# Designs tried in a protein design chat: miniprotein binders against q96jn8r1131to1294. Part 115

Target 1, 164 residues: q96jn8r1131to1294
Amino acid sequence: TLEFLENHGKNILLSNGNRTATRVASYNQGIVVINQPLVPQLLVQVRIDFLNRQWTSSLVLGVITCAPERLNFPASACALKRAAWLLRGRGVFHNGLKICEKFGPNLDTCPEGTILGLRLDSSGGLHLHVNGVDQGVAVPDVPQPCHALVDLYGQCEQVTIVNP

## First folded at step 10 (miniprotein)

Design M40
Fold by ESMFold2-Fast, scan of step 10:
Structure M40 (fold): chain B 164 residues (1-164), chain A 120 residues (1-120)
Amino acid sequence: as target 1 above (164 residues)
Amino acid sequence: MKVLVIIFSDDPEILKRAEEIARELAEKYGAEVRVIHLRDYSPEEAVKEAKEYGADVVIIIVTDEEKALEVYYRLKKELPDVKVFVIVGDDLYLIDYLELEGVDAITSPEEALEALRKYL
């Protein structure tokens, strides 16, 4: 079963059998990682449960290709300068560098109840799914193994893993 | 406390983020906030606006690293008592600003609010 790893950002509290992540302080230190590698055709989905409108930007989704079990997470996923491909706002980032200006919907404006998904196709292309709709290939040829990452940043204070 | 937000970008998303920062500062921290969108880059105009407003804090929002540093150093030279923060849009690879002595580089609205909390 899919669960969030117990190694996570220091402001995270896991509940619901490690399937719900809540950020209990500030706006950062909210990185969580799925407990198994994102293998081709595995669709990992999270639902946005709670948005705190005192903040302005929101969650970040992506993959990392380093082993997450003992990783010392930075305050924000975008501070990862190695082995990271991230979707933030409308941008796609590789190791802190913006590689696409506009992809899919603006993640800073997704409302509570939105279901966001990550999937690798058979060629290693990373896909974003929004409420069940495939947005296309955000990143081609992601190295394996890789792990799905969610950064509960800013407005997004709670997410829950959901099945298709 | 008087906060001046200066925007050197025509990007609609950056303009929206600046408006959100101004709203949060006014509503949650009780700051008096003025927002200025400068379409033509001018460090002289930025200094003039900060001086006329009597700003205690200046927040610069820009995507060009060289322009941001130029405005920062010009403001510190002309108005040494003013606290200056630089928000570098979404381009996190330019975070070398954070390694420069005397430059406060902020990469998101949340980070800007947290940094300013020390002064508000």
Scores: ipSAE 0.000, ipTM 0.214, lowest interface PAE 13.0, mean pLDDT 78

Design M41
Fold by ESMFold2-Fast, scan of step 10:
Structure M41 (fold): chain B 164 residues (1-164), chain A 120 residues (1-120)
Amino acid sequence: as target 1 above (164 residues)
Amino acid sequence: MKVLVIIFSDDLYIIDYAELIARELAEKYGAEVRVIHLRDYSPEEAVKEAKEYGADVVIIIVTDEEKAREVYERLKKELPDVKVFVIVGDDEELIKRLEEEGVDAITSEEEALYALREYL
């Protein structure tokens, strides 16, 4: 079964069999990683459970290609300068560099109940799914192995892993 | 050396980036660093904070071209001996335009720390 790793940002509390992640303090230190590599055709989905609108930015989704079990997580995913491909707002970022200005919906405006998914296609393309709808290839040729990452940043204080 | 980082943004990622820069300056270059988040854009407050701290270097984080130019000019006018940089994000065309106007603009990336090194 899919779970969040016990190695996570220091403001995270895991519950519900490590399938729910809650950020219990501040706006940052909320990175979580899925316990299994994102292999082709595996669809990893999380539901936005709670948004605190005192903050301006919201969650970030993506993949990292480094081993996450012993990683010392930075305060936010945007500080990952190596081995990271991230979706933030409407942008696509590789190691902190914006490589696409507008892709998919604005993640900062997704409401509670939104289900966000990550999937690799057979060619190594990273896809974003929003409420079951494939948004297309955000990043081609993602190196493997890679792991799905969620940064419970800003507004997004809780997510839960859900099945397809 | 005293470095003051002033943030004119509600974008939490920009605030986190400023904290990362401050940590790198302190740990790798031995700088004394102060970070200030000014929610409301105010060149007057930037000047006040720099004077009170006794800053040798001021780094302004602001994403708007007109505001970047305005605050840079105000600081250089009132504090001509202070080295001032602006960080406006990763828009290379905006950075180029600011540089052409004599504003010391740097990227929001880690490589920006190399540009600061000669003044640390």
Scores: ipSAE 0.034, ipTM 0.441, lowest interface PAE 4.9, mean pLDDT 84

Design M43
Fold by ESMFold2-Fast, scan of step 10:
Structure M43 (fold): chain B 164 residues (1-164), chain A 80 residues (1-80)
Amino acid sequence: as target 1 above (164 residues)
Amino acid sequence: SMKVTIEIRGDSLYEFDYLILEAAKLAKELGAEVRYEIDGNTLRIEVRGIPEEALKDFAYYVELLAMYLGYKVEVRIEED
């Protein structure tokens, strides 16, 4: 079963059998990673449980290609210097560089209850799913192995892994 | 009165113009006086002329934006 890894940002508390992640302080240090590599056909989904509108920006999700079990996470996923492909707001980022201006909905405005999914297609394309709807290929040819990452940044203080 | 200095450091200037534009919009919204200085891979933003609470709000949002873009940030709050 899918779970968040015990190695996570320092402001995270895991509950519900490591399927719920809560950021208990500040706006950052909220990175969590799924316990299994993202392989083709696997759909990893998280539900936004709680938004704190004190903050302007919200969650980031994407993939990293380094081993996450002992990684010392930065304060924000967008500060990752190694192979990281991230979706934030409407942008697609590779190692902190914006490579696409508008992809899918604005993640900073998704309401509580939104289900966000990540899936690799058979050609290694990374797809974003929003409430069950495939948004298309955000990143082509993602290197393997890769790991699904969620950064509970800003507004997003809680997410839960959900099954299809 | 107080002044906030924000130093933003990166390997490239590709996002500094965007960051300056967004910081300028926020400064206008808050009624702040703001000054920018670029030296190599460092952007320095000085902000003043508004209450300390508003200065902290400005610093907070600029820090978030810079971190979003992958930069390292230092914030200093001092007497003007």
Scores: ipSAE 0.000, ipTM 0.153, lowest interface PAE 15.9, mean pLDDT 83

Design M44
Fold by ESMFold2-Fast, scan of step 10:
Structure M44 (fold): chain B 164 residues (1-164), chain A 80 residues (1-80)
Amino acid sequence: as target 1 above (164 residues)
Amino acid sequence: SMKVTIEIRGDSPEEFKDLIYYAALLAMYLGAEVRYEIDGNTLRIEVRGIPLYALDYFALEVEKLAKELGYKVEVRIEED
């Protein structure tokens, strides 16, 4: 079963059998990682449960290629010292560097109830799904193994893993 | 664009100069605009002018040092 790892950012509280992550303080320290590698064709989905509109930016999601079980998470996913490919706003980022200006919808504007998904295709392309709709390849040739990551940043204070 | 505000407070404002020095070096390294204000036992640091991921990194590093020095820290992200 898909769950969030018990190793997570320090502002996270896990509930609902480790399928719901809540950020209980501030705007950061909200990184969670799925407990299984993102293997080709596996669709990992999270639903946005709660948005706090005092913040302007929102959820970041993507993949990391390092082992997450004992990783010391930084305050935000964009500060990870290990290989990371992240979707934030409309941008695609690799290790803090913006590698694509506009991809898919603006993640900072997705409302509560939005279901966001990550999937690798057979060629190692990372896909974003929004409410079941494939947005295309955000990152080609992601190294494996890799792990799906969600950063409950800014507005996004709660997400829940949902099955397709 | 975004601004991050870091409020640092405690009983010993004498160590604020170490925090200001570190913040200034880090801001220079990241190319950020930074402003400081001291009011009694509270140090306020505002940082802007760089992407949000870099603002977040700045805030994390300053918060870490402030907590090591025994201060309480509150960080806010705001529209600039």
Scores: ipSAE 0.000, ipTM 0.207, lowest interface PAE 11.6, mean pLDDT 84

Design M45
Fold by ESMFold2-Fast, scan of step 10:
Structure M45 (fold): chain B 164 residues (1-164), chain A 80 residues (1-80)
Amino acid sequence: as target 1 above (164 residues)
Amino acid sequence: SMKVTIEIRGDSPLYFKDYIELAAKLAKELGAEVRYEIDGNTLRIEVRGIPEEALKKFAEYVEEYAKLLGYKVEVRIEED
């Protein structure tokens, strides 16, 4: 069953059978990773449960190709300088470089209740799903194995894994 | 009321736009007054006009983000 890994950012508290992640302090140290590799056709979905509008930016999601069980997570996913493909705001980033300026909706403005999904297609393309709608290929040909990552950054203080 | 001044210094202005964009979002959403100045590889941001706790959280956010990207950061929180 899909769960968040016990290795996570320092400000995270896991609950609901490790399917809910809550950031209990500050605006960062909120990285969580799904407990199994993102294999083709597996749809990993999280729902935004709570937004704190005292902050300006919101959650980041994407994939990493390094082993997450032993990874010393930085305070934010944006500080990952290698092996990371991230969706932040309207942008797609690879190791800190913006590779697409406008992809899908602005993640900084998605309201509570939004369901965000990550899926690899059979060609290794990374797809973003928003409320069940496939936004298309954000990143082509992602290296395997890779792992789905959510950074409960800024406004986003709680997410829950939801079934398709 | 309080004012926050954040000075960010580094080898490159590469990520200055991110901090400016964050300050602009704060201004739009919470009604903050934002001013900034760029001088080479130094960015100075001033934010005021919102509650002290929101200013502190903004400053903590920007400082930690900038330090993670290799910048030197100086934060001043003072009466305005």
Scores: ipSAE 0.000, ipTM 0.165, lowest interface PAE 16.6, mean pLDDT 82

Design M46
Fold by ESMFold2-Fast, scan of step 10:
Order: structure tokens, then sequence, then C-alpha cells
Structure M46 (fold): chain B 164 residues (1-164), chain A 81 residues (1-81)
């Protein structure tokens, strides 16, 4: 069963059997990680439950290739300098470096109810799915094992894991 | 008693407030507020290394943090008043 790990950013509260993550303070310290590796063809999906438009940026999602169970998370996923491939706004980032200017929709503008998914294809390509629509390969040849990560940053204060 | 220092920084036409508070026990709290949260986080990351407690140098650390943010692809122009 897919759940968020009990190791998470300090402003996160898990509920609903660890399937809902709520950021209860500030705009940062909101990183959560899925409890099992993202293996090929596994589609991990989260729904945006609540947006606070007091903030300008929103949810970041992607993968990390380090073991997440005891990782000391930084305040923001974009501060991860090693082993991280992230989707933020329209950009794709590897270890804090922007590697693509425009991929998929702008994540800072996705409304409440949007379902965002991550999936590896058989060649190790990382795909973003938005409301069931495959956006294509954001990152080729992701090293394995890797783990799906969501950063409840800025506007995004709550997400829930949803089954395909 | 508590001492408070305020610095305003403008980056790409957006205003940021930096507040440094020193409590009665010498504990220092730094608060950065502004519209670009990633820029704030990178500024905070640079300030995390601030160790000597000399508040005259805080302006330098803010400038360094903003320069660090620009290295990460954020275009900035610093105006410290």
Amino acid sequence: as target 1 above (164 residues)
Amino acid sequence: SMKEYKIEVTVDGKKYEVTVRVDENGRIEVEVRGPDLYLIDYAKLALEEFEDGDLDDLRYYIELALMYAEELGVKVEVEIE
C-alpha cells in the first residue's frame, strides 16, 4: 500500500493512514516521500487538496536516489544538491541546476483537485502525468532505486495519495 | 532588552524585509519576508552559516545569499537601504 514515509519535513502532519500530508505552518519544510521505490510502470499519484494563495510558488515533485528513511530534509526540495530530479513550475532541475526550461504545465498554476502522477517507463524515463494525461519524459535514465518525492511548498498545503 | 534591526532589500522590483532580533539572552532570530519564496530559502541557507554574532556583517550575508540565489538561475539586483 502506498503511504508517505514517517520521515518528512518538520512542518508536515500525516493523516488518513499516512496517505494525506498537510503542511501546518509557514511555506516550507514540507517534503514528503512515498514509502516504496518507484519501480517501472508503478504510477504514483497525488491530488492537490488545498492551496493557500497567500504564497506565489507551489508544489514541487520528482525523485531522489538516496535512501529517504533517515534523510535530513532541507527546507525546500530545490536545496537538495545531490541525488534529486525535480519538477518545479515549468522547469526540470537536477541537483538544483535547471536542465529544462519548459516541460509540461506550470505546476504553480495547477488548481485544487489536480491529480499529479510520476511513473518510470521501461527505459528508466521519468514521466509526469497530469489529470491522467502523460506529459512525456521529463528525465531520461533515472538511476535506481529511486523514490517519489513531493514538496508541499508555498501555495500547496495539502495533498492526498490517490490510486490509479 | 530585545533589540531589533530591519533591512529592506529590493530584487527585480520586489521588496524583501529582513528582520534580525536579538533576545535578552543573546539568541539571534533572522526573518526574511518577500514574494519570492525560493529566493528567501536560498538567502536563509547562506545565513545558516552566520556564526560570529556581529550584526554589522548581516548586510554582507544578505548580499551573499542573493548572489547565491542568482547562481541558481534567479536574476537579482540588490538594493540594501
Scores: ipSAE 0.006, ipTM 0.300, lowest interface PAE 10.3, mean pLDDT 78

Design M47
Fold by ESMFold2-Fast, scan of step 10:
Structure M47 (fold): chain B 164 residues (1-164), chain A 83 residues (1-83)
Amino acid sequence: as target 1 above (164 residues)
Amino acid sequence: GKVEITVTKDGDKYTIRVEFDGKTIEITVEFRPDGTIRVTVESGDLYLIDYAKLALEEFEDGDLDDLRYYIELALMYAEELLE
């Protein structure tokens, strides 16, 4: 069963059998990681449960290739300067460097109820799924093992893992 | 100590100033008429670069997401040059 790891950002509270993550303070310190490596063809999905429009930016999601159980998470996922491939807004980022200007929908505008998915294809391509629709390859040749990461940044204060 | 961050915009020029313990780092991003982008970082203190990175991660402004990208890139290069 997929769950969020107990190692998470300081502002996170896990509930619902570690399948729901809530950011209980501020706009940052909201990184969570899935408890199993993202192996090829595994589709990891989260639903946006609650958006606080006091903030302007929203969630970031992607993968890291370092072991998450011992990580001291930074205030936001974008501060990860090693072993990180992230989707933020419309951009794709590798270790803090923007490598694609426009990919998929603008994550800052996805409404409550949106289901976002990450999947690795057989060739190591990282795919984003939005409400069940494959957006294509955001990042080719992701090193393995890798781990799915969600940063409940800004507006996004709650997400829940959902089954395919 | 207290970290103070000031962001100013003047047309196509953005300046981010981080002040900590009487020390300052300034990052200026200018979108130039010839299509180039000039990024400058004014600090010789490696510790201030780390504080600037931390402060930028707490910077909330959706309109400045692209600017934030260039600032982070400039800090990365400045860190390499100062080491």
Scores: ipSAE 0.000, ipTM 0.141, lowest interface PAE 15.3, mean pLDDT 77

Design M48
Fold by ESMFold2-Fast, scan of step 10:
Structure M48 (fold): chain B 164 residues (1-164), chain A 83 residues (1-83)
Amino acid sequence: as target 1 above (164 residues)
Amino acid sequence: GKVEITVTKDGDKYTIRVEFDGKTIEITVEFRPDGTIRVTVESDDLYTIDYVKLALEEFEDGDLDDLRYYIELALMYAEELLE
């Protein structure tokens, strides 16, 4: 079964059998990683449980290609400058460089209850799913193995892994 | 780099200066007698100024907890600018 790894950002508390991640302080230090590699056709989904409208930016999600079990996480996923492909707001970022201006919905405006999914297709294309709807290929040819990452940044203070 | 935060009070006007790795964000918060808050932001990045101004202009009700909010919001934007 899918769980969040025990190695996570400083402000994270895991509960619900490591399937719920809560950021308990501030706006950052909220990175979590799924325990299994994102293999082709595996759909990893998280639901936004709680948004704190004190903040303006919200969650970031994507993949990393480095081993996550002992990774020293930065304060935010945006600070990852290698081995990272991230979706933030409407942008797609590779190692800190914006590679797409507008992809999918604005992640900063997704309401509580939104289900966000990541999936690799057979050609290694990374797909974003929003409430069950495939948004298309955000990143082609993602190296494997890779791991799904969620950054509970800003507004997003809680997410839960949900099954398809 | 290290983060330096300076808060200066002049009557009902507070200036929050965030210095991070050679860049600065300066937020001025004015608590008006009618209960509204006027916010101005100065930054090295024009887009960050517009984003922060838009967010903060929606906020009503000022007190000491609001000052802490603006400081943390400024830090959030400093991180995003300097990633």
Scores: ipSAE 0.013, ipTM 0.323, lowest interface PAE 7.7, mean pLDDT 79

Design M5
Fold by ESMFold2-Fast, scan of step 10:
Structure M5 (fold): chain B 164 residues (1-164), chain A 82 residues (1-82)
Amino acid sequence: as target 1 above (164 residues)
Amino acid sequence: SPEDMYLIDYAKLALEEFEKGDYEDAAYYYLLAAMYALEAGNPELAFEYARKAIELAKKSGNKRLLDRAEELLEKIKEELGL
């Protein structure tokens, strides 16, 4: 079954059989990674459970192509300079460089209850799904193996893995 | 606009890492803060952050990070006419 790895940001508490991640302090140190590689056709989904409107920005999600079990996580996923493709707001970022300005909905405005999904197609294209709707290819030809990452940044203080 | 509101406060992240004694991550975040400030058309703020990045990169011992920060500072000086 899909779970969050025990290797995670310092402010994260895992519960619900490691399927729920809660950021218990501050606005950062909230990176979590799914325990299985994102293989083609696997849809990994998380639900936004709780938003703290004290903060301006919200969660970041994407993939990393390095082994996550012993990775030394930075305070924010956007500080990753290698092996990272991230969706933040409406932007798509590769290793800290913005490669697309407007993709999908603005992640900073998704309400509680929103289900966000990541999936690789058969050609290695990374897709974002929002409430079951495929937003298209955010990143073509992602190297494998890769791993789904969620950064509970800013407003987003809790997410739960949900089945398709 | 929504994009103006969704800004990672890299300077705040840098200060937090500095307070924890992680000079390498602090330097890296100040480097990102400087790059963003320069792209946003604020070379004065970029100059301040680049200097902090250099200082902390020296403390961290990361020569590659120091080189990147020094290169960025030279670009910022050009924008400022220095």
Scores: ipSAE 0.000, ipTM 0.094, lowest interface PAE 18.5, mean pLDDT 83

Design M51
Fold by ESMFold2-Fast, scan of step 10:
Structure M51 (fold): chain B 164 residues (1-164), chain A 92 residues (1-92)
Amino acid sequence: as target 1 above (164 residues)
Amino acid sequence: GSPDLYEIDYLFLEAIKLLEEALKLLKEAEKTGDPELIKKAVELFEEAVRKYELAIEYAQEGNPEEAKKLAEEALKLAREAIKILEEALKKL
């Protein structure tokens, strides 16, 4: 069963059997990681439950290839300088560097109820799924093991893990 | 449009790097540097820290425009402090 790890950003509160993550303060310190490695064909999905429009940016999704159980998380995923592949807005980022300008929908504008998924294909390609629709390969050849990460950043204050 | 919060966080990362560099130079300069230049650099450094901390507060309160302005001011002050400290270390 998929859950968020108890090691998370300082502003996160886990509930619903560690399947719901809520950011209870500010706009950052909201990184959560899935409790199992993202193995090929495993589809990890989260639903956007609550958006606070006081903020201007929104959630980030991606993978990290370092062990997450005791990782000291930075204030935001964008500060990860090693072992991180992230989707933010329309961009794809590797270790803080933008490697693709336009991929999939703009994550900053996804409404409440949107279901976002991450999946690794048999060739190590990282896929984004939006409301069940595969957006294609965002990142080829992701090293393994890797772990799905969600940054409840800015507007996005709550997400829940959902089954496909 | 309004500043992206990630843009502001990047400015914060840049500011802390410059403030850390300035602090390192201050520690080096305190022993052998020109006292007048050191005093000026300390004043700039302290103002940079103040602006940086205020920028963080504005960002946390949901005012990214003011946060960006203050962060950019902190960067400018930190760069000025570094330049003066480098000069202080070269004067014999």
Scores: ipSAE 0.351, ipTM 0.664, lowest interface PAE 2.5, mean pLDDT 89

Design M52
Fold by ESMFold2-Fast, scan of step 10:
Structure M52 (fold): chain B 164 residues (1-164), chain A 90 residues (1-90)
Amino acid sequence: as target 1 above (164 residues)
Amino acid sequence: GDLYEIDYLFLEAIELLEEALKLLKEAEKTGDPELIKKAVELFEEAVRKYELAEEYAQEGNPEEAKKLAEEALKLAREAIKILEEALKKL
C-alpha cells in the first residue's frame, strides 16, 4: 500500500497509517515522498485537506530520481538542484530552472478537497491529474527509478493519500 | 516576492557567509589586522541579521524576513570585499 516515507521534512507529522502528512509549523520544511517508486501506470494521488491563507504560495509536487530514504531534505523543493522535476504554481521546473511557463491549472489556487495525481505513461512521460482529469504530459522521458514527491509548502498544511 | 524568493535569498546568504568565513580564516594568517577587525564586525552583523531573518520567516513574517536577509547579503558582500583587500596587500 502507498504510504509516505518516514524520512521527511522536519515540520511534518505523519498520521493515519502514514497516509496523512501535516505540516505543523511555519511555511516550509514540508517535503514528503511516497514509499514506492513511481512505476509506469501507477497513479499516486493526494487530496488537499487544509489550506492556511496566511501564506501566498501553495503545494509543489513532482518526482526525484535520487534515493529518498536517507536524503537530507532542504527547506523547500526549490532548493533541489539535482534530479528533480517539479510542478509549482503554473510552471514546470527541472533542477530549479523553469522549463515550461504554463502547464495545467495554477497549483497555488487549488481549493481544499482537490485531488492531485502523478502518473508515468509507458513512454516515461510524467502526467498530472487534477480531480481525476489527465492534464497531459508535463515532463517527457523521466529517468527511472523515480519517486513521487509532495512539498507541503505555504498554504498547504495537510494532504492525504487517496486511492484511484 | 513570494515565499520562494525568501528561500532563494537564504540559500544565497548561506553561500556568501561560508565564503566570508573561508576568507577570514585565510586572512588571519598574514592579512592586515585593522582590515580583518573591520571585516569580522561586518561578518558578525551579517550572521545576526541572517539568523533574525530565519526566525521571522519561521514565525510567518515574510516581509521582515526578506528585508533582514537582503541586509545580511549586503553586509556579507562588504565583509568579503574588505577581506579581499586585506589579502591583496600581501
Scores: ipSAE 0.103, ipTM 0.505, lowest interface PAE 4.7, mean pLDDT 87

Design M53
Fold by ESMFold2-Fast, scan of step 10:
Structure M53 (fold): chain B 164 residues (1-164), chain A 98 residues (1-98)
Amino acid sequence: as target 1 above (164 residues)
Amino acid sequence: SPEFEEAMRRAEEFIKRFEEALKEGDLYAADYYLLEALEQLKIAVEIAKELGDPELLKRVVELLRRLAELAYEHGFYLIAEYALKLAIEIEKEAQRLE
């Protein structure tokens, strides 16, 4: 069963059998990782439970290719550099570079109740799903093994893993 | 110290990237670059303390105060407060070494 890994950003509290992640302080230090590698055919989904509109930017989704079990997580996923491919706002980012300008909806404006999914296709392409709709390939040829990552940044203070 | 100069150079580079990120409206990247600049300045502090050089500490204080002002101006209040408190602490240390 999919759970958030017990190693996470310092402002995270896990609950609901490690299936709900809440950021309890500030706006950052909110990285969580799924406890199983993202393998082809696996769809990992999270629901946005709570947004604090005091903040401007919102959650970031992506994959990390380093081992997360004992990683000292930085304040934001951008600091993972080469190890991370990230979907943020309307863009796709890797190692400090914006590799795609407009991909999918603006993640900074997704409302509470939105279900966001990550899936790897058989060719290693990373897909974003929004409320069940496949947005297409955000990142081709993701190295394996990789793990699904959510950065509860800014507005997004709570997410819950959703199984079909 | 080459190590001190490198830490200061990296801090300046991250401040520049912070300003570029703000120009693009990328507040997530801006926050990241501010934190990286602060981390480099903390490294510079430790090197300056090991060398016992109050002039190096004063250089770090100057850049910490600029970082705090810039962060405050753009609404990064927590980072601004932290940087200012660190600057005050390091300024006292520099005076103690004189």
Scores: ipSAE 0.050, ipTM 0.535, lowest interface PAE 5.5, mean pLDDT 89

Design M54
Fold by ESMFold2-Fast, scan of step 10:
Structure M54 (fold): chain B 164 residues (1-164), chain A 98 residues (1-98)
Amino acid sequence: as target 1 above (164 residues)
Amino acid sequence: SPEFEEAMRRAEEFIKRFEEALKEGDLYTADYYLLEALEQLKIAVEIAKELGDPELLKRVVELLRRLAELAYEHGFYYIAELALYLAIEIEKEAQRLE
């Protein structure tokens, strides 16, 4: 079954059988990773549960290619550098570079109840799904193995894994 | 020390990138640059300690306090606390070396 790994950012508490992640302090230190590698055609989905409008930026999601089980997570996912491909706002980022503009909806404005999904296609392309709608290929040729990552940054204080 | 000056220069460059990210409203990137600035200041601290030079430690303390104030002003309380804690610790170290 899909769960968040026990290894996570400092400000995260897991509940609901490790299917719900809550950021209990501040605005950062909120990285969580799915417990299984993102293999082709596996759709990993999370629902946005709680937004704190005190902050202006919101969650970041993507993939990491380093082993997450013993990783010392940084305060935010962009510090993972070459190991991470990230979707933030309308952009796609890798190693400090914006590699795509205007991809999908603006993640900083998604309301509570939004379901966000990540899936690899058979060619290794990373897809974003929003409320069941495939947004297309955000990142081609993602190295394997990789793991789905959510950074509960800013506004987004809680997400829950939604089973297919 | 060229290594010390380079660490200080990198810290100041990250602070500048932090301010640019703030103007764009990109709080996520701003937070990242503050953390990178703090990491460069930690490197500068270790170099200054190896050299045993209290004046170099005082320069790091000045920039750490400025970093803490900037972070606090813009709501980055986690980084503000880390920078302030380090500044207090290093200020004591500089006094001991005098």
Scores: ipSAE 0.076, ipTM 0.482, lowest interface PAE 5.5, mean pLDDT 88

Design M55
Fold by ESMFold2-Fast, scan of step 10:
Structure M55 (fold): chain B 164 residues (1-164), chain A 98 residues (1-98)
Amino acid sequence: as target 1 above (164 residues)
Amino acid sequence: SEEFYEAMLRAYEFIKRFEEALKEGNPETAEKYLREALEQLKIAVEIAKELGDLYLLDYVVLLLRRLAELAYEHGFYEIAKEALKLAIEIEKEAQRLE
């Protein structure tokens, strides 16, 4: 079963059988990682449960290609300078470098109840799904193994893993 | 924000001058440049707050902590304390806003 790893950002509290992640302090230190590698055709989905709109930026998600079980997470996912492909706002980032200006919807404006999904296609392309709708290939040829990452940054204070 | 990155660039330049002054054996000049770097980071903090951009604020906090480490490593304990205190204050302000 899909769960968030026990290794996570220091402001995270896991509940609901490690399927719900809540950021209990500040606006950062909210990185969580799925416990199983993102293999082709596996759709990993999280639902946005709670948004604190006092903050301007929100949830970041993507993949990392390093082993997450003992990783010392930075304050925000965008500070990861190696082995990270991230979707933030409207952009796609590789190791902190913006590689695409506008991809899919603006993640900073997704409301509570939005279901965000990550999936690898058969050619290794990373797809974003929003409420079941495939947004296309955000990143081609992701190295494997890779792991789905969610950063409960800014507005996004709670997410829950949901099944298709 | 252009103004934010200008303040950050000025901070980096002052850190470079700090390192050069240390190599020349001039700790008084080095301290001056380190204080100038801290002042630029304070300006960057205010700009990030005005923009409401948590990414920029987070980035400045990380640089304040790094500045504190550099200051401590080279014996500038008052500057290290001031930079670390500011970083902690920003984190606490962020918590109160939640």
Scores: ipSAE 0.000, ipTM 0.235, lowest interface PAE 10.3, mean pLDDT 85

